VHH binders against Probable F-box protein At1g14315. Designs and how they scored, part 10

Target 1, 278 residues: Probable F-box protein At1g14315, of Arabidopsis thaliana (Mouse-ear cress) (q9m9t0)
Amino acid sequence: MQLLPHDTVEDILERVPVKSLLRFKSACKQWKLTIESQYFQAKQLICSAGGKDLNLVLVSEVPKRYHIYQLFHNSCDGLVCLFDYQTLNNIVYNPATRWHRRFPVSSTNTWRYINPSSPYRINTSSSRGHALYVDGSLYWLTGKKEIKVLALDLHTETFQVISKAPFAEADHRNIITRSLNNRLCLSVSKPLQQMIIWSFNSENKTWEQIYSIVNRSVTQSLPVAILEKNKLLCCPRSNSRQLMIYDIKTKSVDSVSIGTYRCGDSVFCYFESLISIL
Below, E stands for the ipSAE of ESMFold2; O stands for the ipSAE of OpenDDE; V2 stands for 0.75 times the mean of E and O plus 0.25 times the DockQ between their complexes.

## First folded at step 4 (VHH)

Design a3 (from u02 with S31D S57K E102T; framework vhh_7uia_1; at its last look DockQ between E and O 0.09; V2 from the best seeds 0.00; counts 0 for: pae E 16.0 > 2, placed apart)
Fold by ESMFold2, look of step 4:
Structure a3 (fold): chain B 278 residues (1-278), chain A 123 residues (1-123)
Amino acid sequence: as target 1 above (278 residues)
Amino acid sequence: QLQLVETGGGLVKPGGSLRLSCVVSGFTFSDYWMAWVRQAPGKELEWVSSISGSGGKTYYEDSVKGRFTISTDNAKNTLYLQMSSLKPEDTAVYYCARGDYTWLSEPTYFDYWGQGTQVTVSS
């Protein structure tokens, strides 16, 4: 990991438990300096917020270092997937155990086709075309005029359109997928006016409108997590050094500083695990 | 189908000028942030400049501010980097990269890259 950019290593280390961090201090001088730094000490407070086994991974761009970024908008089984633009490798990384493995983009021996393939074209030409993992499945938005939710069940390796979007046709650029409270959610925004969040009940195959928010700051943000006491954690789309906590009951907004980092759509929750890939 | 192709690199003396071009295809250019990123031999990738596809918002690394100008021609789906007052430390492979949707805030990451074009500043 010492080959990764320092700022990317710092972002990853912020999510490692204290006991593991102590072992890292012993193993690598650069990691020891990072773990003992002023910035790292301030970020331990983020891990103590909430209290529902909530951890944040802030994989934000660092000025002048665009080598590493997160390929998926959330994690799977305590693993994150990164891409190294210098070496053209996908990297699967477990922040809790420090395990990682590189997968070269050009290696055909590590890739296989799923049969039958997706019945719909997945639009990979945009950043919104990244998959979202929820409860054993991957999800994408597909279509242009009528938005559909395409799912890949990872156990059966079967593609299926599980639902149409639960709303009238909207600008597809204002619709995003999120995992909130371990459920597939769609956030539909009209900037400066309204943000509606729909949650999918996979048991009944129905959508529920769980939030309708008219706060001007929140409607210009990305939902990240539902915190205890039904507070919504949001990441502003602007160059903000703060996350927002929206209280659904009181309709108040609080702020949480993220130091010198700035918000982006790479902020999400993850759960620690001991998982490694072969 | 999706392509980013850089051209315009070459050898130039210190103090000289070059204009890099990046022709894109396979996506609606004006919908995305675009950027120039460079890599000197043996060094990490360094972000240079970003622009919204509409051309309305631009950002520069401090070391190139006032010397480099990023611009677009949406009719030709082309991104430009006008480089002036070039220094030996500007020697690098320059990559064109696509960022997030233009109507979002400043980009967080880049998902597609060109093959790069070499810029060499020496006497």
Scores: ipSAE 0.000, ipTM 0.162, lowest interface PAE 16.0, mean pLDDT 69
Fold by OpenDDE, look of step 4:
Structure a3 (fold): chain B 278 residues (1-278), chain A 123 residues (1-123)
Amino acid sequence: as target 1 above (278 residues)
Amino acid sequence: QLQLVETGGGLVKPGGSLRLSCVVSGFTFSDYWMAWVRQAPGKELEWVSSISGSGGKTYYEDSVKGRFTISTDNAKNTLYLQMSSLKPEDTAVYYCARGDYTWLSEPTYFDYWGQGTQVTVSS
């Protein structure tokens, strides 16, 4: 006998960790139906994205002979894309549910055409060609001499060039695109051990400088997450087994062990979801 | 498709020399940093050397300084590691890797890896 109204139960379930939700599916038929519904899954994702819990995806960057996984830039709605060098397949993986699907890599086939086409050539063979998914849009860093950010709104399927980039003259090799707090961010390394982090406001289409950091270790790191207003979680470029927490105010660095994993592109924040590709 | 393919590994006696090659496809060196990384049996991944895409800047791990030379041939889109005075401690799988960038005289992170080539230094 259900003691709570159905709506109340759903509201509670939306805030429960995915791991627990999976267990709950076996506990009650009604819960199973709810958890498996697209409507619930969408709501759960929204709750997850709006939550304060930090969830990290960690993939080992230790190469294995004849079996190497390449992690793509970030996650999309709780899904992670991996490239399997052994099988030459893409793997879409949900870390929370452990659901996965393999897709063949096609170099010659176009899946879909978007009209109008991109105003800039996207080199998918480079890191710049890797799209960063943030809040319904894909972002690319493009250009050599003049850096530009290309955006594809997935809802409208329109390309836009983000104008007035404060880092337009920066070397593209010193710019890292990251999703922080579900916003497009760019980390720009500058001389004198400085790192500037810019955050893009999609509403007013402006860039805001959110951090200016003068620290050798941090400058050599990848921003992973904003923990608090003045605390930045970073992944060292040295392929360390430790993450760094940099305090902007005190300028102190704390280390966090990540076990047997190593830092690099294999570490990024994501939102837990129940999403799978049908 | 982006590919890194290592060759040149093999068995060599202590004091000997080897030249590793990494043929790159799908991108140009000039826009990236390239590196060699090795993993010895039972040991952690170890950075060996890095070179800027232009070939102008090189960095080496302390243990290989003076013995190893990293270089590129842009025309061939090939990364090289010339190894001399090899030691048993140099025994490892050697990987070529692409770095997005490095700013300071520190190892860069790597986003793409080859399959690796085995180097064995033994009497």
Scores: ipSAE 0.000, ipTM 0.222, lowest interface PAE 15.3, mean pLDDT 82
ESMFold2 (binder alone), look of step 4: mean pLDDT 80; pTM 0.822

Design a4 (from u02, 19 letters changed; framework vhh_7n9e_1; at its last look DockQ between E and O 0.04; V2 from the best seeds 0.00; counts 0 for: pae E 17.7 > 2, placed apart)
Fold by ESMFold2, look of step 4:
Order: C-alpha cells, then sequence, then structure tokens
Structure a4 (fold): chain B 278 residues (1-278), chain A 123 residues (1-123)
C-alpha cells in the first residue's frame, strides 16, 4: 500500500489538536516516535501559539483532601505552575497531557540566584506581586508611591525597569497585572465606580488605554481574557459559580456557569502544548 | 458588615481538649473558604487550618495535624475547631478569618478576621 511521506505526516500532525495527538501515539509506532520527538514538539508549539486557541482551566486550590495548591497567574508554553503547600514544592503541570514534575529535582536541579539581583523588592503575597510571563520576559509591579514595571528578560537573566505605570497614583490593592491577548496589561479599578485596562506595547514601550468600564459588577471583578467580538471575560471576586462576559460595545453583561466550581478556584487561560520538562 | 466572633477559649491542662466556635455574619458564609489562625506570645500570626465553602476539603498546619479538626455548619453560619491533645505550645490567641482564595491561598492574607479567643494550655 502507498504510504504518505514522513515529511507530509509531520506537517499534518503539527496542526492536529493535542488531545488527538495523544490518541495517535497509541495508533502506530512511527507516529508515536514522531509525536514524542523534541523537534516535532517544538514545531507544534510554534504552530499552536500562532493559532491562539483559547482554553479555560479551573483549578481547585484543594483538589484532594490533603493537598493545597496555589496556581500562578498564567502559563508558559502550555505549562502551569502549582505550589504544593504540603511539600513546599513547585509542580510544573501540563493540563493537556497531564504530565507533571515536582521541582527542584534534588540531583540535577536546584535553586540559584540571579546576579545582579532585582533592584526592587518583589512581593508575591498580593495580586501586584505575581509574575506574568509574556514573550520571553517576566513582569512585576514594584515601587512605592510611583508604581513601576519591573521586567526580567529570561534570555539574558537581567532585571530592568521598563516603564512607569500609565497612571499617576492608585491604591496598590486596586492594581492587577494580566496577560490579555498575549500582552502585558494593567487593570486599575476604583471599586463600584470604574475599571481601566491599559495594554503595553513592547515595540515602542508605550501604554494604551484599551478599556474604560463603569459597570458595578465588572469593576469588582478580575479580567481573565479578551474574547472575540469585543467581549471581556471576567471572574467575580464574590466566589461566584458564574463568570461574566462584558460586551464592551453594548455595555451588557452576560453570565457563564462554571458548574460546581466557584470563582474561588484559580481561573486562567492558556494554549495547549506537548511540552514536558525532563 | 462582615463580622466574625470567636468563642470557646479558656484554660486547659496539657493533653486536654477545647472546641472553638466562630459565628459569621454579613456575608454568604457557604461561599467562602474559612480559616483558623493563631498568634502566640512573642510570635507573629500563623496559619492553623482551613476549610472549603462546602466543608468537603480541609487542610492543617503540620504542627496540629491529627490533633485538630476544622468543621463548619453552613446552616448556622458557624466555623468550628476541635482541639485535642493540647500542648503548652498551642497557647495562643486563636482567630477565624475569611480570605479571597480566588486571589490568595496564602495563610497570611485575609480580607477579614475576628478579634480572637484566648487558649492557654498549662503544664
Amino acid sequence: as target 1 above (278 residues)
Amino acid sequence: DVQLVESGGGLVQAGGSLRLSCAASGFTFSSYWMYWGRQAPGKGREWVSGISGSGGSTAYASSVKGRFTISRDNAKNTLYLQMNNLKPEDTALYYCARGDYEWLSEPTYFDYWGQGTQVTVSS
């Protein structure tokens, strides 16, 4: 029988959803070898990121009786990081493949310091202290009265203040960072009054106000994602069993049930990948 | 307004037991994770235990695991901590707390906490 050339098979497989690729691994030896190769997985990741398919993950803070996990705000290459309070270890997890690994691995991985260290204190105990990954860098808010954006370039391992925040002064508790449409965004709210979302343009290092929202429910919520057709997906702070969809054009609010989950669980978006860390 | 009122503290011998209560009002109690924390003399606040809104999931600090049991009665808006086999090191001001665990799972950050109830364990 006439088989497709291997290069043609690779081109087809790299466009297939991750769930289907997992099924194909069991179908034949050649496809399993192709799907598991480091080269193919890197190529598939590039193709998947270009598609920007939206996936929503709800992670219970305590998924089992004896484990407490904290989800960090976003993903990198289809991987998420969880913190296990019982073992005081980080867990890197691929939700699409269910691969996971605890870190550090004692024999080959350990923590090290970056030199020179951060010029500013990074406080991870609040929403302004969480790191966000965007396109090869990590971002934090720092500073006192004048809030600044601190970046760590993962390729050079150097810290740099890349910009001042685009607003004069705000209560630090009302400023959060988010990755929306794969861009660094700042959400600044006056509760019950207004929420303004700023987006950072990394090419010219400028801020653009992309949304100004006066809806009472939305101003007390956490933005999660920008959906098609000018819609903003938001997570209410009230531990609701519903997410909100705010239509920026019509200024209407709709709700999406999340079943038995509550917004007290971590909510984020990511694109799927085959990536594992060995 | 959100209000958390602890009760049930007191003096007890080492090896004894106490049951703490926390009456909650001003919010939808069943929608929030609730926590017990404590502050011993000369030390900072520390996390003791947490329980999910439904009561289906619990967590404990290693120092109290197996000796303390957290529970809740959502019909009565009340949080409990059953404390068994008490030790002098358990002497502290115990308080219940509410957190927004959508954002924070850290035991040291809570939206609201009560004034506390004193537990003193004698040798």
Scores: ipSAE 0.000, ipTM 0.118, lowest interface PAE 17.7, mean pLDDT 69
Fold by OpenDDE, look of step 4:
Structure a4 (fold): chain B 278 residues (1-278), chain A 123 residues (1-123)
Amino acid sequence: as target 1 above (278 residues)
Amino acid sequence: DVQLVESGGGLVQAGGSLRLSCAASGFTFSSYWMYWGRQAPGKGREWVSGISGSGGSTAYASSVKGRFTISRDNAKNTLYLQMNNLKPEDTALYYCARGDYEWLSEPTYFDYWGQGTQVTVSS
């Protein structure tokens, strides 16, 4: 006999870790129905996204782990898209539920066309070809002489170039696109061991400089997450088993062990979800 | 059918060298990470070395690093292991294996492996 109202139970469940929710499915039929409902899953995702927990996805190209690489620099509703060069499949994967689906690579490498087409060429053979997903849009770094950010709104399927930022004259090799605090960010490495992080405000369509860091180690790293307003989690570009936490105020760097995993280019934060593709 | 056939094993004195070969068939060889593993008598299987499909990336167990070199010829569908400065502790059945994983959250090293070739290093 359930002693609590259904809505109360749902409110509690939506704040429970996904791993535990999966176990709860086997404990009660009613809970299973709730947990498997799209409505609940949507609510759970919102709670997860608004939570304080930090979840990281690490994709390693080193043998002994995954023989796959990241296609996107972020997650979408708790899902990650990876390429498996072992089987030549794209994989949609939910790290929290371990659900996954494989999609064979098309012989033409064409799924469908978007009209109008992109105003700029997207070269998938370069780092610029890697899309960053943030809040319903895909973002690419484009341009040669003048760096621009190309955006594809996935809902409207419309391309646009977002507003110009002070990094326009920077070399693309010194710019890294990242999702920080669920916002589009660009880290620009400058001479003298400086890194400037810009954040895009989607509401007013402006760029804001949120960090100016002078540190050799950080400049050579990938921003992964903003832990606090003054702490930046970074991933060394080297094959390290350590993440770095840089304190903006104290300018200190702390190391965080990631166990047997190795940090590479494919490290990003995600929100746990129960989502799967039907 | 996926087939892996090892060759090149034998008896060698400590400090000597051997070159193992693995002939692969039944799959797109260049698309897969390939591995060498070994199993010594009374011990479990251990990985020795791995190489990416293109050959651009290699990995080695700490016990063989600097002594062994993995390579591949994708045109010949063949995996190689050059073993130098062999030690008695390297005595084992060496097998080649294709890398795979069924579940992303639980990766496995191998989905197929050969029958192996015996390497014996005498003192």
Scores: ipSAE 0.000, ipTM 0.239, lowest interface PAE 13.6, mean pLDDT 83
ESMFold2 (binder alone), look of step 4: mean pLDDT 83; pTM 0.840

Design a5 (from u02 with S57Y E102F W103E; framework vhh_7uia_1; at its last look DockQ between E and O 0.01; V2 from the best seeds 0.00; counts 0 for: pae E 13.7 > 2, grease 26.1 > 24.2, SAP .697 > .668, placed apart)
Fold by ESMFold2, look of step 4:
Structure a5 (fold): chain B 278 residues (1-278), chain A 123 residues (1-123)
Amino acid sequence: as target 1 above (278 residues)
Amino acid sequence: QLQLVETGGGLVKPGGSLRLSCVVSGFTFSSYWMAWVRQAPGKELEWVSSISGSGGYTYYEDSVKGRFTISTDNAKNTLYLQMSSLKPEDTAVYYCARGDYFELSEPTYFDYWGQGTQVTVSS
């Protein structure tokens, strides 16, 4: 077995599961240096997201473990935000590596203001008050009569209203934000009847209606992800031990068991990464 | 083992009354909203009334306010809909439904349904 060129090794390693990469760090000094480099970790994250390897985080609301309070509606670069109800701390956690850090960090003065601040008030007590991370930005829905999309670009730290909502009239309780195929999406439901999913095109700042679903169970669920072949993974809003897969073409519904865990509003997906916050 | 079973439907004349019952098993009312939803022939499902798990909050669709009363008997795990001053427009299959576990306000999502009971208002 001849040794491979270094750039070929990187191409192979970036496709390897994170658990295997952690084991490989102990096997070869060159691989350890490669796996720990910031360049490789960024490359692996991009490859993982593009490979459509979907992982789910299932959160128990019982106090044996962390409670997730929805400061982020989803994961960011393979990281999730958890809340420890017993210590009242937020925790940033990488499920793939089990790296974590508690916030606030009491010995540092790391909080700072973003200037200029948001031009709109965000009501965190409603389903529209939770931020959604998509591709380097945070998104909120604002307003009551004229619903708008507010974005915070995390790189420039700039707030911007990027669009009005793509629907004329909807009960604010029936609008759910989601990241589907790494795109900002709005799920607008007429309960028990229809669910329409809109996807935002960031290039021309327009909305496209990508799904219209008529199915009693699906219209009462939370979309989680689009799987291959345009199947929609959905989480029932009850304490179900099953997720649903809706096939948009055949209109069939299949179940996916999640073992002894139960669904809730806090089921979301993430891509595995080596990312840590220093 | 979760079940919702509706009874009490039937044929009544305009202006008449019916009381619908929904016997629930497999969960307690305290964590959930309960609702009545109806479907007229050829029409979409229409929410009728909801009651909180505590019994302290009730809501009604505008056309049934003052005519219908939703209530519970938590000791018997039974949801009721008292229907009075019935009109031909109230003809529908009436379903008992359970609201979302995470919703503390009136729900617009229902995860479990009964099989329905027919109410027909005709002369």
Scores: ipSAE 0.000, ipTM 0.260, lowest interface PAE 13.7, mean pLDDT 71
Fold by OpenDDE, look of step 4:
Structure a5 (fold): chain B 278 residues (1-278), chain A 123 residues (1-123)
Amino acid sequence: as target 1 above (278 residues)
Amino acid sequence: QLQLVETGGGLVKPGGSLRLSCVVSGFTFSSYWMAWVRQAPGKELEWVSSISGSGGYTYYEDSVKGRFTISTDNAKNTLYLQMSSLKPEDTAVYYCARGDYFELSEPTYFDYWGQGTQVTVSS
């Protein structure tokens, strides 16, 4: 039986769920080598990010087993970073592969300095201090009087301030940074039960309004994912055991049970990856 | 060698109280989350309660809220579960477990377990 060309096999494997890929490692030595290669893993991640499958990570304040805090608003290349305030440990976790590693939190040691430094102070103790990872960059809300979006390109290690941020005068408490469709988005809550969602175009560096929603429940929720062009998955801030699906056209809200877990600030989409930290 | 040893189980009447203990060796609570998990006959494992290493944060299953209290004594390296107002439904083997990593769908969320202690609530 003539085997498929190696390239063809790789192309197929890149589109296979990570769970299955892990099983395939035991089935064939060649597959194992492929799946464990950094090259393949990078390609697989790209495919995963471009896919239509929705994967959610829920870090509940009322966990099924024990409580862990999220450090970031979302995942990074399929990895989730969780912080335990009591144990002072960081946990890097890959939900797809179940790989995990603990990192002690050092309060006295500096890791590395980036030069030039950030043009704005990042207060990690505030909500503004939480970074959002999107497509190779970290994003923060910053500014005192005028809200700005600070970006750190992880490849170039350079800080940039995104210009012309929508609603720069808005209260930071009414602005939420989210990754939707692998794009930087800002959810701005406005009076009269309105929420505006802006999406940043990294190519032309412009903001596009993608949603204007008038709904009390949605305005008080966190956008989680764009399911379809006209359907927005949202997480209530009330620690509900249900997610909300808002239909932009019908303006209806459907509820989705998340079992014994509760919604909170730590609900986000992620892409399945094979990535681990060596 | 890591070891968790549960004690304190027994037979109790409905409405009664028990205090479970879990003595830990080989690690300290301060660096881990600890939990009680129970398994009733013919049922799946059920999370009961969790506590942070410092004891600052506690969580409970809804069915045991207000009745059970989880606590630690770091000096004794001992985890406790004070159970009150016990019900027949609380009958199970109670396990002490250490949390390591978070997994939503896996029963192996905890990395180390004790041998368990039997709690029987019966009239």
Scores: ipSAE 0.010, ipTM 0.321, lowest interface PAE 8.6, mean pLDDT 83
ESMFold2 (binder alone), look of step 4: mean pLDDT 82; pTM 0.843

Design a6 (framework vhh_7uia_1; at its last look DockQ between E and O 0.10; V2 from the best seeds 0.00; counts 0 for: pae O 15.6 > 2, placed apart)
Fold by ESMFold2, look of step 4:
Structure a6 (fold): chain B 278 residues (1-278), chain A 124 residues (1-124)
Amino acid sequence: as target 1 above (278 residues)
Amino acid sequence: QLQLVETGGGLVKPGGSLRLSCVVSGFTFSDYWMAWVRQAPGKELEWVSSISGSGGSTYYEDSVKGRFTISTDNAKNTLYLQMSSLKPEDTAVYYCARGDYYEPWGSDEYFDYWGQGTQVTVSS
């Protein structure tokens, strides 16, 4: 078993106490069930102050003379993908087992085309261009004035466009995709005014408004996870060494320190697995 | 690790000039798009200007074109906004922001890191 990204994992998990790591190792199947099926009812998931027991991936970008890794927007089946800027490799990594495999970006034998290709241009250089994995599909936002959700079913390798979303009249800059409770969600914000979170049911192709939030700090933040019923974990967008936990019932905000890490695209939630890619 | 610190705000009369500075640490400008975004009292955030990581492409909101100039000093990791012909409508908190995109879309861009802001007040 190669521990190649061990220092990167240690940097990410640095703020997790040893007792929590042992509890994580010995009870991780139970925590998976709580997060996936009984998240709002899981009193044990956030019984410690500030939700410190939650499984998060924290990334610290290191100066150029050290290895620098980028995490993808979210995890898939307990796996995270890292990009090593020094070696130009994609690395698939299981934080629970420390299994990993490298995929060089320049190898022609590791890539194939999907046919038919996407019916819409996917801009991969922005936050709108990052694919979001949810339950066997990849999702993107497309367009500028008419926002569409493009889906790729990984089983059939078939693209589908969703154009009946409730966000037809919204500034694309204020629409953010997230995986919350293993469902595709859109956070539609009017900064410093309101944030509305929509959840997509892929079976019915129906959007449901699950949160309407009026809180100056939260409306400027990025949703990360739903911890329990009526509690939302958020990353402030700028320069914060704190996560926020917003309680929708009481309208209170708690802060949780993340040490030397900063919010933004450096924080993901993941579910542990024993999965490896052979 | 990442920090953006704005300075240079203040009180100025209509028609006057100010230069805002944003000192950045934790990343290099060549990898990112940099922007100024403002918020007037009680109003929504409004994109003002952006500059590409190469330093060669600049974009401006229509209301500030010809009056504001965005620039960088990449050796010092500093972003500037030179504001001239200031109007009372320019009164706002001005934020320095970082983006990451292939094409500069101006007001249509996502920014992932923000400073704490500097107040600009244009009043007689």
Scores: ipSAE 0.000, ipTM 0.148, lowest interface PAE 15.3, mean pLDDT 65
Fold by OpenDDE, look of step 4:
Structure a6 (fold): chain B 278 residues (1-278), chain A 124 residues (1-124)
Amino acid sequence: as target 1 above (278 residues)
Amino acid sequence: QLQLVETGGGLVKPGGSLRLSCVVSGFTFSDYWMAWVRQAPGKELEWVSSISGSGGSTYYEDSVKGRFTISTDNAKNTLYLQMSSLKPEDTAVYYCARGDYYEPWGSDEYFDYWGQGTQVTVSS
């Protein structure tokens, strides 16, 4: 028998791991209805995104290309997009619920157009053509000589070019776009083994330097997550069975084993959600 | 459909040379980075070399610098890896991979299409 107010129960459930929530659906009909409601799922996602729990998506190492999954750069509301080389299908996958849907690759344009169109060419055949989703917007790195960030606001369906980028003159080869703490971030490698990480503030449309790192190993790695204010989780290019935790204050690097997975595979932080698509 | 097909692998003695080829279809080099990646028996995938689609920029793993040369023939849509002074440690399956337009180096995350691979064996 339910002894707590419904609102209180919902508040508690919003903070419960998705795996447990799935089990709770079997506990009572009322919980099932709550957990399956769009309202609850939206709130749960917000809680998940605002939490401090670290969840990583890793692609399993497969030696043959036909079994390789290619990931988009990050997750979207708890969902990840994969390309299955074996079936030649796109897969939308929820790692938390294990829900998935396959989409055939079509040469025909079955999608609607966005007007006005993008002011810059987006090469959808490249990995850079895969947008980075952060907080309701899609982001692309574009430009050859002058690097720019192209943004698509999904709510307004408008393209914008982020101006006054502090990395505009940087070599595109030294720029990595990442989602850190649910913010658009760019890591720029500079000479002398330096990496600067910039975070974009969507409210005031400014870039903030959040890290300045002088470390050879880190400059050759992918930022994965901000663990604490002064700790950065990175995926090294070498020693692929290990992640790195870089301490900004002590300048120390700790290694964390990731088992049979490889850092050479796509690795990024995501938020657990109950989201599925029709 | 995008396709990468490696050829040129084989058995060679230490100190010998091989030339790997990768024929690509479905895209043009000029818009991408191309790379060679290898996997030795029981070891992880290892990045070997990258080249810009224009052929203007090249990068190499430290262990192959001075011995391997990456190049392209745009007219033939072919990527090459000239290997010289081969060592037993170079024994691996060599994969051709299309790199991210903006990423000349790195792990598998930077590559979006792969060939089937070609076996290179260096043995006395």
Scores: ipSAE 0.000, ipTM 0.229, lowest interface PAE 15.6, mean pLDDT 82
ESMFold2 (binder alone), look of step 4: mean pLDDT 80; pTM 0.823

